# VH-VL binders against q9h9l3: the designs that were tried, part 180

Target 1, 176 residues: q9h9l3
Amino acid sequence: PRKMVAIDCEMVGTGPKGHVSSLARCSIVNYNGDVLYDEYILPPCHIVDYRTRWSGIRKQHMVNATPFKIARGQILKILTGKIVVGHAIHNDFKALQYFHPKSLTRDTSHIPPLNRKADCPENATMSLKHLTKKLLNRDIQVGKSGHSSVEDAQATMELYKLVEVEWEEHLARNPP
Below, E stands for the ipSAE of ESMFold2; O stands for the ipSAE of OpenDDE; V2 stands for 0.75 times the mean of E and O plus 0.25 times the DockQ between their complexes.

## First folded at step 10 (VH-VL)

Design n57 (framework fv_nivolumab; at its last look DockQ between E and O 0.66; V2 from the best seeds 0.64)
Fold by ESMFold2, look of step 11:
Structure n57 (fold): chain C 176 residues (1-176), chain A 124 residues (1-124), chain B 107 residues (1-107)
Amino acid sequence: as target 1 above (176 residues)
Amino acid sequence: QVQLVESGGGVVQPGRSLRLDCKASGFTFSDYDMHWVRQAPGKGLEWVAVISYDGSNKYYADSVKGRFTISRDNSKNTLFLQMNSLRAEDTAVYYCAKEGYYQSSVFLRYFDYWGQGTLVTVSS
Amino acid sequence: EIVLTQSPATLSLSPGERATLSCRASQSVDDYLAWYQQKPGQAPRLLIYDADNRATGIPARFSGSGSGTDFTLTISSLEPEDFAVYYCQQYDNWPLTFGQGTKVEIK
């Protein structure tokens, strides 16, 4: 059986007025939710907005952060050959400047059976927070100190497990 | 400089169809989910529809579901709204709207840029 | 559906005065709230996102505050160009919804 991991990233604002999204933390968990990778990452550009309310990133986290090029190499070694699960995962891949094979990519923000289990419209892109509350009875992303990419990756894997059998069968019948 | 330019508005009879276009420039169009928002004359704003960055996912307000279809052509930087079975209450200025920066842990669905709008009038 | 109630409906003030606009949500939207300004015949313009962050190019006299269900837009000293309609918008859950607007008009 193909190994499966979940990924979540946190981003900071770079570029003019801090509106470019650059990778500043990445967390990867295995199928059981064990942390395989969790590092703060130093973007190659000047940080103009830490976006701490969402990212949880503060100036002190960047002091010993892994440079982007090195972190990217480490992360891609973990992802290679695996099914990678995420929530709005295209944003994570954009921040990594990377494309993962579509056949090995699972996006919990775009799985109609998952929405159906949550009594949500099948084509509404639901937040990780709302799906986790409805389906796992857990409150994540609590408070205003920023989100934890470990917590978010773990929640994402648990959500995928709820529909894994059905969705893997669907993808086998309907290859991406 | 981000620009959104709507076109295709006009006067149509109830029950008929109309297609709106929105040309985008000044940003990487295929990075962003895009929205239509409308405003009836003298009234407030109403969200109408969203389409994901790659066109694979679409969602609609209940008031238009089943009648309107949002679509996009990323090779032409163009957003579309196909409006079928038009009703008098669909009379509005229709705006094309772009989401703000992306963040992988949340969806930030506020609109940092808007087009100037195109008027659709549905009257007998 | 999350209802946003803005108050007052109309705020009549003179240039130089402080404007305080309220937006109340029917349930918590955390700080997933934006404010827009709209002048006659124009598209809305983003002022504030994430409840209290000023958008690019917005003057410091505009500030947002609040979280959960109660939000405030403050214009510290009104300028002639600030007489407009202001809308709040939540993006915590679908459908995205706007308040009905507060018109700030010259006294």
Scores: ipSAE 0.768, ipTM 0.910, lowest interface PAE 1.4, mean pLDDT 93
Fold by ESMFold2-Fast, scan of step 10:
Structure n57 (fold): chain C 176 residues (1-176), chain A 124 residues (1-124), chain B 107 residues (1-107)
Amino acid sequence: as target 1 above (176 residues)
Amino acid sequence: QVQLVESGGGVVQPGRSLRLDCKASGFTFSDYDMHWVRQAPGKGLEWVAVISYDGSNKYYADSVKGRFTISRDNSKNTLFLQMNSLRAEDTAVYYCAKEGYYQSSVFLRYFDYWGQGTLVTVSS
Amino acid sequence: EIVLTQSPATLSLSPGERATLSCRASQSVDDYLAWYQQKPGQAPRLLIYDADNRATGIPARFSGSGSGTDFTLTISSLEPEDFAVYYCQQYDNWPLTFGQGTKVEIK
């Protein structure tokens, strides 16, 4: 069987007025929720907006952060050949400047059966915090000091496991 | 420089159809969920519909569900709204709107750029 | 549906005065709240996002504050071009909703 991991990244604002989203943290967990990777990542461009309320990233985290090029290599070694689960995962892949095969990608923001279980519209893009509250009765992304990408990756894996059997069957019948 | 330009508005009779287009430039269109927002004459703003970056997810306000269809063509940087079974209460200026910056596990559905709007008048 | 209630409906003030606009949500929207300015015949213009971040090109006299259910837009000293209608918008949950607007007019 193919190995499965879940990923969640944090972005900071770079470029004019901080409008460009640049990778600044990445967390990867295995099927059971154990942490395989969790590093702060230094963008190659000047950070103009830490977006701390969402990212949890502060200037202090950048002092010994892993440079983007090195972190990207480490991350890609973990992701290559595996089924990768994420929430709005296309954003994580964009920040990594990485292409992961569609056949090995699972996006919990685009799984109609998951929304159905949560009593949400099947084709609406629902937030991770909303799905986690509805289906796992757990509050994540709490407070104003920023989110934990480890917590988000763990919640994402648990959500996927709720629909894994039926969704894998669907994908086998309807290859992407 | 980001620009959104709507077209396709006009005067139509109740029960008929109209298609609105929104041409985007100055950003990577395929990276963003896109929205339609409308405003009836002299009234406030009302959210109408959203389409995900890849076109796979679509969601509509209850007032237009089953009558309007949102779509996009990423190769042409164009957003569409097909409006069927039009009613007098659909009379409004229709705005194409772009979401703000992207973040991994959160959706920031504020609108940093709006088109100029296109007027749709449904009148007999 | 999350309802946003703006108050007052109309603010009549003179240039140089401070304007304070309120937006209250029927349930918590955390910091998923934006403010827009609209002048007659124009599209809305983003002023504030994520409750307190000024958008690109927005003058420092505009500031946002609040969290959860109570939000405020403050214009520290009104300029002639600031007389307009202001809308708040939440993006915490579907459907996206706007307040009914506050008109800031010349006294």
Scores: ipSAE 0.846, ipTM 0.932, lowest interface PAE 0.9, mean pLDDT 93
Fold by OpenDDE, look of step 11:
Structure n57 (fold): chain C 176 residues (1-176), chain A 124 residues (1-124), chain B 107 residues (1-107)
Amino acid sequence: as target 1 above (176 residues)
Amino acid sequence: QVQLVESGGGVVQPGRSLRLDCKASGFTFSDYDMHWVRQAPGKGLEWVAVISYDGSNKYYADSVKGRFTISRDNSKNTLFLQMNSLRAEDTAVYYCAKEGYYQSSVFLRYFDYWGQGTLVTVSS
Amino acid sequence: EIVLTQSPATLSLSPGERATLSCRASQSVDDYLAWYQQKPGQAPRLLIYDADNRATGIPARFSGSGSGTDFTLTISSLEPEDFAVYYCQQYDNWPLTFGQGTKVEIK
């Protein structure tokens, strides 16, 4: 079996009116929830909107942030060859300008058995916060001060573990 | 500037089918979930359906489930709503709506942009 | 589904007056609440998202407040162009739902 990691990224707004999502923090945890990577990342373009209430990113975090190109290299080194778990993970990969093989990707926002377990519609995309509360009885992303990407990555991994056996069997029968 | 332009509305008899189109421009269409919302004449707003950014996931209101199909062609920046087995109560202005904004794990499913709407009238 | 109840159904006011619109949810929606303005023959326009965040281009006279089950849209001083129907919408859970609307009309 391949090693499994979970990833969560925070983005800030760049470009005109801050509509471009740029990577500003990335957290990666292993199967046990141990932090493998957690860095603030400096986008190559000027930040127009820190999106702090969601991202938790403030100007002070960018002072010693890791340049994007360097951070990307570090992150890709960790992800290569792994099963990567995330929630709405396409956003993370896009921000990283990297796309992991689909066969090695697990998106907890697109796992019907997970939604079923949470008494949610199987074909509806549910938030990480909602699933975490329903299935783990844990509150994440509380308040308006911003999220913890480490906490979110850990929650994502724990959610996946609840349906891992069933989902892996499904994928084996239905390869992406 | 963001633009959404619906088309395909008209008058149709009960039991018939109709397809609506929504042409999007001014933003990266393939990055956003898209929705249909309808409004019966003189009534309020009713959410109809959502399709994920890549078309892989769809969800419908109970009132249209099994009859309506939402789809998209990202290469053409177009959203579709195939409406089958139409009923009188489906009579409404149909809006395509862009989902607002989300961070990786948080879906903010408000609608920051709407089309002008297209009227669908189901009557004998 | 989460039911949103708006009050009052109709609010009759004069230009310059303060308008206070209420939206009550059947269960907590945290701050996942948006407000829209709709004028006759037009599509809805986003005013407020996340309960208290003003959308881009929305005048400062519009403000939102509340969390959980009770929300308020306030127009500090009504302008002639503000007479319209206002809807609240929750995006905490599926299906997405709207309030029945409050009509702000000129006295």
Scores: ipSAE 0.513, ipTM 0.859, lowest interface PAE 1.2, mean pLDDT 94
ESMFold2 (binder alone), look of step 11: mean pLDDT 92; pTM 0.938

Design n58 (framework fv_nivolumab)
Fold by ESMFold2-Fast, scan of step 10:
Structure n58 (fold): chain C 176 residues (1-176), chain A 124 residues (1-124), chain B 107 residues (1-107)
Amino acid sequence: as target 1 above (176 residues)
Amino acid sequence: QVQLVESGGGVVQPGRSLRLDCKASGFTFSDYDMHWVRQAPGKGLEWVAVISYDGSNKYYADSVKGRFTISRDNSKNTLFLQMNSLRAEDTAVYYCAKEGYYQSSNFLRYFDYWGQGTLVTVSS
Amino acid sequence: EIVLTQSPATLSLSPGERATLSCRASQSVDDYLAWYQQKPGQAPRLLIYDADNRATGIPARFSGSGSGTDFTLTISSLEPEDFAVYYCQQYDNWPLTFGQGTKVEIK
């Protein structure tokens, strides 16, 4: 088993006019795609906009959701000391109010070899949906009822595995 | 209150260079990808360039690729567009634009805030 | 690139009338579509994002609908300040593209 996990978070809108992104669901999978964590999370602030089209979160999911402080502790226990893979993962870390070392962070939206394999410009920021379609020939985030953070985390891990050997060698020669 | 203020526009001869600045305030600048959009006199809107939140990813419209360079300084909340080898067809009002929020592994690249624009005129 | 075609080019109406503006994409953009209003000498202003979400501060008379390739912006009852140029924009894929605009002018 690799000391590597993939994470994907769902946010809801809080704060003035719903413009602040607050954590409302988190999924973590291991190297093989098995679910290690998947919980709805109750933000400490009033939810103004559920962003249901994208998040899949509705009011009923909040009834038995894990309070933010407790969920954060559980999540950080899983992430600490591991290589953490995500897509635009800085957004997930911001929602968790957490700093993860850059040396242990892998962001599939910022890996030039991955874009190269997808026949995309090396320095363009591509969506998870488009990379997954081009490289894995799989459609994710289908439909209008919200996305699955489990599906997104699994796809993210699979994408990273396509460039893992090359990218780890690159990072060893060019430490962040 | 979110504000974006462009500067650096003016009249310039073909083949020369200009640098545009965009000063941001009222939001956490370092959390957002930022864009430049232009509009030629009497014409519609044309997307020009994007830079990621940390400056590591950059992408350009084919019409400006190789001539324009987008950059940012997060410590100064400032976005830049270096325009080299200017052509008459680059004449436009240039707008600095803030991206929408990131949600569910999706980049929502609509523009919730725009600067007032700065006019660049390339003429002999 | 994804081409957005707006129709009509010009819509001549009186205050109080309903305006219906069309935006058609050359391929599916799912719900990654925004609408902007622009008045002479001003920057564009976001009206609608994600096809049907009204932006902060935008009056209820503005609504967006559609998905995939066919989108509509509706203004239920035109106010004097609504006479302007309207643009749609897709953000499903690179490069980001705008429609050519629809001018809503007073009859």
Scores: ipSAE 0.791, ipTM 0.917, lowest interface PAE 1.1, mean pLDDT 93

Design n59 (framework fv_nivolumab; at its last look DockQ between E and O 0.84; V2 from the best seeds 0.00; counts 0 for: pae E 2.3 > 2)
Fold by OpenDDE, look of step 11:
Structure n59 (fold): chain C 176 residues (1-176), chain A 124 residues (1-124), chain B 107 residues (1-107)
Amino acid sequence: as target 1 above (176 residues)
Amino acid sequence: QVQLVESGGGVVQPGRSLRLDCKASGFTFSDYDMHWVRQAPGKGLEWVAVISYDGSNKYYADSVKGRFTISRDNSKNTLFLQMNSLRAEDTAVYYCAKEGYYQSSYFLRYFDYWGQGTLVTVSS
Amino acid sequence: EIVLTQSPATLSLSPGERATLSCRASQSVDDYLAWYQQKPGQAPRLLIYDADNRATGIPARFSGSGSGTDFTLTISSLEPEDFAVYYCQQYDNWPLTFGQGTKVEIK
């Protein structure tokens, strides 16, 4: 019942002018940071913008990438029944065209105690990079070559661990 | 094409209230955090408030905290700013602004689209 | 809050000349820096984001550079329509803040 995983996805731009965010990579780690899933994913629609500076995705990564429908099935199998931790995780679920139960979702971008611990405004959404630097003294998402979804998922999990006890108690008193 | 249209501005006395609306179109409104930014006459830009995509999280500049309330109705693609206890220094053109797209864990808190603005004048 | 200081306050130039605008942050904002152009009676328009990335539809004569605390907006050759006020904005930390603006006016 306390099985917990962290997820982070990278998206590329599809559709008109590349404004549609489509899943192109997904990484899932367990409570210890071990990688359970890390795959490049081929969107069903033509990629207009790889958004490489953020996503890290290049055309070469789409060669032999896992088709979206297959990847989605694999990912959902991993997530089902687990507490899923993410940062701004609604984006990940949207890209997956999947909605995880709110009671089993933990979004580190919406945890006031976490922000408080980082001396940030409690009601402001802070970036994963900022929180990771403040609380873990670690630099992630360095440079302009794109992010590592594995690194981001691991950082997200580690951040949540810092407030897990307090937050779980809060949720128990205030269920979503 | 993305469009943001503000309304509700006008002349009001100090201490009174006013509500601004911003109608959005041309993009999936419910996917984006939205902001209000204001500009006093002949002055620079000042960030006012932000509301998350689903309205669950709000944050304000200190200058308006406790007086202004940002909200949204995603079913109507509309952003709101309820301004109470208005002061002379609140006089400004108020812009609604769309946040840039963001990846899973990266917030790009720049404004790629702005409305035309609506003027709020607080004067006795 | 992070204070952004722009310089110069006013830049008087002729069409065809190179314009260099500075934005200095009171603390590092990494590359989370945007530039906007505003003409009289109009809303701001996004020019540059992430310090050096041109927004869609922005002419190549506009370029941004810098990281950390020092940023520069460059207009390689001023066009008549480029005379306006330019603002920098950081989005590294709350609250979001703007510079006080640089007015580029015709000499």
Scores: ipSAE 0.378, ipTM 0.801, lowest interface PAE 1.7, mean pLDDT 93
Fold by ESMFold2-Fast, scan of step 10:
Structure n59 (fold): chain C 176 residues (1-176), chain A 124 residues (1-124), chain B 107 residues (1-107)
Amino acid sequence: as target 1 above (176 residues)
Amino acid sequence: QVQLVESGGGVVQPGRSLRLDCKASGFTFSDYDMHWVRQAPGKGLEWVAVISYDGSNKYYADSVKGRFTISRDNSKNTLFLQMNSLRAEDTAVYYCAKEGYYQSSYFLRYFDYWGQGTLVTVSS
Amino acid sequence: EIVLTQSPATLSLSPGERATLSCRASQSVDDYLAWYQQKPGQAPRLLIYDADNRATGIPARFSGSGSGTDFTLTISSLEPEDFAVYYCQQYDNWPLTFGQGTKVEIK
């Protein structure tokens, strides 16, 4: 693991009553926050609920969106062999229908030292919004027009960098 | 058909312990954070505890912290609440509750499904 | 902890009338707010989530509105089965909190 990237996905509702979360956008940034990938993705299933307030996805974004199968291949080529950082990243991997090795996965919603630096309960699952405000003094996910997965991925990488040395040492002594 | 079925409630004296179970079916249990919510007779709803999808994160209401322990067994689709040092104030119907749909980087901790509840009465 | 204050405590109305229920948060909860209906002896039932999204199977007469600190649940024309207790819930921050409830009763 020589390279590190951060990922954030947006999901729309498919399946019965729109309760299934299907991938509709994926953003990947490198260690410095530069965008490596950012595409709208067309689910293979009928979209019942765009979840626009949170996802920022609208019907117009689907017109030229990359089909799921193609997008998945592109994304997996970027993630394979790298340390992948995310926030509640198990949901991103689930939407991608992908297994990433636990040893190469970093979930900023499950790093007790990060919560401690934010003066939050160590074992509570805190939102990216709250951690970013407390530790980076930055407001993200604001307004009702939807979130930016690029902004979320960038914030996630910056949060991880605050505990990177400490957490990598912890993982070396306590392999997953 | 999503179902949550609580069990383990009963009458117990102050200072004793009780364990509640919640059996889940009809959804992928291991994908969701799960909660316990209680309601004292004739009173409103009070959030009690949460456990993450994999069991690694747990958080409790201040009123039960240090006395209650939430746990789960994903292989059995079962959520647990171990209640120690019970007080009269813990008398309530206890509900198992499932979070809403999942997203990345933010959490939708509204409860789309609830169990029928199990009554815990703490009295002497 | 974020405190949710519901008003009125009791709303006495007749079938066919419009019900308007208020929920005020002590600080902004963005759109992380849900509404539940509870009838005696039953578990709460989700009505509205994300401030204004109607849950599956919930009749069109129920609607939610608001954001930040001021939220409203509206029942456009009360049916007999709508006489119940209603709770709001925020999920912006820990601990999760509920309002004290508004009882909608027959006048």
Scores: ipSAE 0.823, ipTM 0.925, lowest interface PAE 1.0, mean pLDDT 93
Fold by ESMFold2, look of step 11:
Structure n59 (fold): chain C 176 residues (1-176), chain A 124 residues (1-124), chain B 107 residues (1-107)
Amino acid sequence: as target 1 above (176 residues)
Amino acid sequence: QVQLVESGGGVVQPGRSLRLDCKASGFTFSDYDMHWVRQAPGKGLEWVAVISYDGSNKYYADSVKGRFTISRDNSKNTLFLQMNSLRAEDTAVYYCAKEGYYQSSYFLRYFDYWGQGTLVTVSS
Amino acid sequence: EIVLTQSPATLSLSPGERATLSCRASQSVDDYLAWYQQKPGQAPRLLIYDADNRATGIPARFSGSGSGTDFTLTISSLEPEDFAVYYCQQYDNWPLTFGQGTKVEIK
C-alpha cells in the first residue's frame, strides 16, 4: 500500500493590497503524526500582509526562512508518489505551484462519510476546526495569534483515519 | 478590478423556471467557492447556495433545495443558478458573491465582492 | 440555524455623531462575523470581517468588536455617506445567515 502523508500550509498576502496568497510555512506529517517537514518559507515577492491572526507568520520568521524555490523542491520530493491528505488541499497545492495526482489526493473538506460522522450535511464544506472539535474533542486554531500548521496537519491525518477504510474502498470503486 | 455581473432576471409566473448567469472578471474565478444571495423587496439578505471552486460540491438553503441548481463553467468565468418551480416567495434581487482570499485549512466565507443584482419577480 | 438579531432597528443620528450597532447570535460563532453596508439600489459592501478586521479601502472610522454571541459595529463620527442599512453575517456554520439590518438615518 502507498505511504500517506498530511500537509498544511500557512500563507501571507503579497501583490496589490496583499490579496495574493503566497506560501510562508509548510508542515508535513506521516501517518503516525510524526513531523517530516516544518519550515518557514520566504516568498519570492514582497510581503504586504503577514496575516498573522490566521497564519501565525511574523517578520522575524522570515529572517532565516528557506527561499521558496528551495523549499518547493524539498516539499515535492516528500510528496511524490504518496497519498497526500489535506483540508481544502487545492489551496496548499496552489501555494506550492504544484498539482498532485487526484488519485493520490485526499481532501477532508470533501469527504461525505466524514461529515456524516460529525452530524453535518454530507455536502456542506466544514472547517477543520469544527470537524476536529466534533470528532476528536479537541480545540485547534485557538486565539488570534495564528494557526499551527503542524497541529493542523496532525488533526487532518487523525480525521482521515476515522474514514480511511470506507473512503479508500469507495475510491477504488469510483476512481477519480 | 473584480467585477461580478448578473443577468437573466425578469417577471415570471409561479411554477415557471428561470436561469441566472453571473459573469466574473478581475480575479482567478476557479480559485474560489461562489455563492448566490437574495434579498426580497424591503427585506434583509438570505443566503441561497454555494458551489465549490471546481464545481464538485454544492450546498443549498432549505428554502430552495430540490428546486434550484447552482453550477459553474470555469472556462467561461460564469456562475449559474437554475431556478425551477418558482414561487411568489422567491421574488427577490439575486446577487452573486465572491468569498475573500483563500487559506489552507479553514474557510473565510464572508463576501468581499458582490454583483449589482438581478431582479426576479414571481407573480400571477 | 444561527439567528442573528440586530439592534436597534433604526438609528436616527446627525453627521458627526457616534453610531453603535449591535448584533447578537443565538449561539457562539466565535469570531466568524462580518458587517456589510447597503445603500438603496446597491449591493452590500463589506466593512468588517472576522469581527474586528477592517476590509480593504474601508475608512478608519469603522470598527468592529466582540466574539462569541455579542458583536458591535461602531462608526466613530458619521459622515453623510454613512447613512445606510447595516447587516451582520455569520460564517461559523451552515446555513450562512444575516441579521435583519439596522438602518442608520439622518435625524
Scores: ipSAE 0.613, ipTM 0.871, lowest interface PAE 2.3, mean pLDDT 92
ESMFold2 (binder alone), look of step 11: mean pLDDT 93; pTM 0.948

Design n6 (framework fv_nivolumab)
Fold by ESMFold2-Fast, scan of step 10:
Structure n6 (fold): chain C 176 residues (1-176), chain A 124 residues (1-124), chain B 107 residues (1-107)
Amino acid sequence: as target 1 above (176 residues)
Amino acid sequence: QVQLVESGGGVVQPGRSLRLDCKASGFTFSDYDMHWVRQAPGKGLEWVAVIHYDGSNKYYADSVKGRFTISRDNSKNTLFLQMNSLRAEDTAVYYCAKEGYYQSSAFLRYFDYWGQGTLVTVSS
Amino acid sequence: EIVLTQSPATLSLSPGERATLSCRASQSVDDYLAWYQQKPGQAPRLLIYDADNRATGIPARFSGSGSGTDFTLTISSLEPEDFAVYYCQQYDNWPLTFGQGTKVEIK
């Protein structure tokens, strides 16, 4: 279909008191939900807090993880020139230390028609979990042992597909 | 050190307007969604409004929707709350509050830092 | 909206005693729950986030537990500075909501 991918990242806490969010896993899927990239990533800084409840990352995953600089290069080669779909995607780009053109960025946390279809306030930033449950009748991010960035990226692409025609037409008439 | 300093509170009559400011320092202000939370005298906490990190998206509690406007100036590290058509029930200490760390797979809207608050009293 | 009910409303204890505070949500909030301490004339102070993580600088005597709809804040041995009002907050869904508070007062 289109030159479009969906991305989801997991972060761990680094820096003072573990309050800096550093990239520790990245998953990228194509339009059909096939995995193009899924790697654990070793931050250049000491990990203070694995944030396992959300990230699903444990110390064992860091043993053979791809160093940040190498992973970043691989990821950017996949993203460059493509429409990139994400949920609160600015967080993913920040963790990647990367700027992606706004004209090629689609954020499912900020698409009013998607919220409207879910019977949610159009101007509220809704979680991926809630939108996926309301619109796809599917439970993701189940349990307390952490999230799957592959599952999240796949759900994000499916959510975007629900409004793709309407939203792309809107963007063509109202360029970002 | 992270600091949030509110200003602009005071005594106003019903139907009037007031603007609150919150000056942030010690963190990258433009990276975080920011909130206003209020507390009526002797009562509990009530969430009021949120603004997205880049100022593009805003959401309000039903009690203030249509009357209050949240805004921010990232170049000045300042959060604002423009309060119009004030009512007696808006009387409260207003706190600006910073969200916790960001995590792509979860929205962590707990407040790790709060300002000291600024009192708004709406009375005739 | 998700309603948070805190109990008891007031807890009267002596220094050295254990305090157990409850927060119940009207629907599941998973682990998206925080606890705050507030002293008279002061802003709230974050104690616990993500249900059981102690915030930086918070003494080990404070602990959080629970998930879904039933949450507990425990102070293992009350110090004089712990007599305050405690609020829980959910951040699972909009609007963000707080419990009505539990006042821990000296007996």
Scores: ipSAE 0.792, ipTM 0.916, lowest interface PAE 1.3, mean pLDDT 93

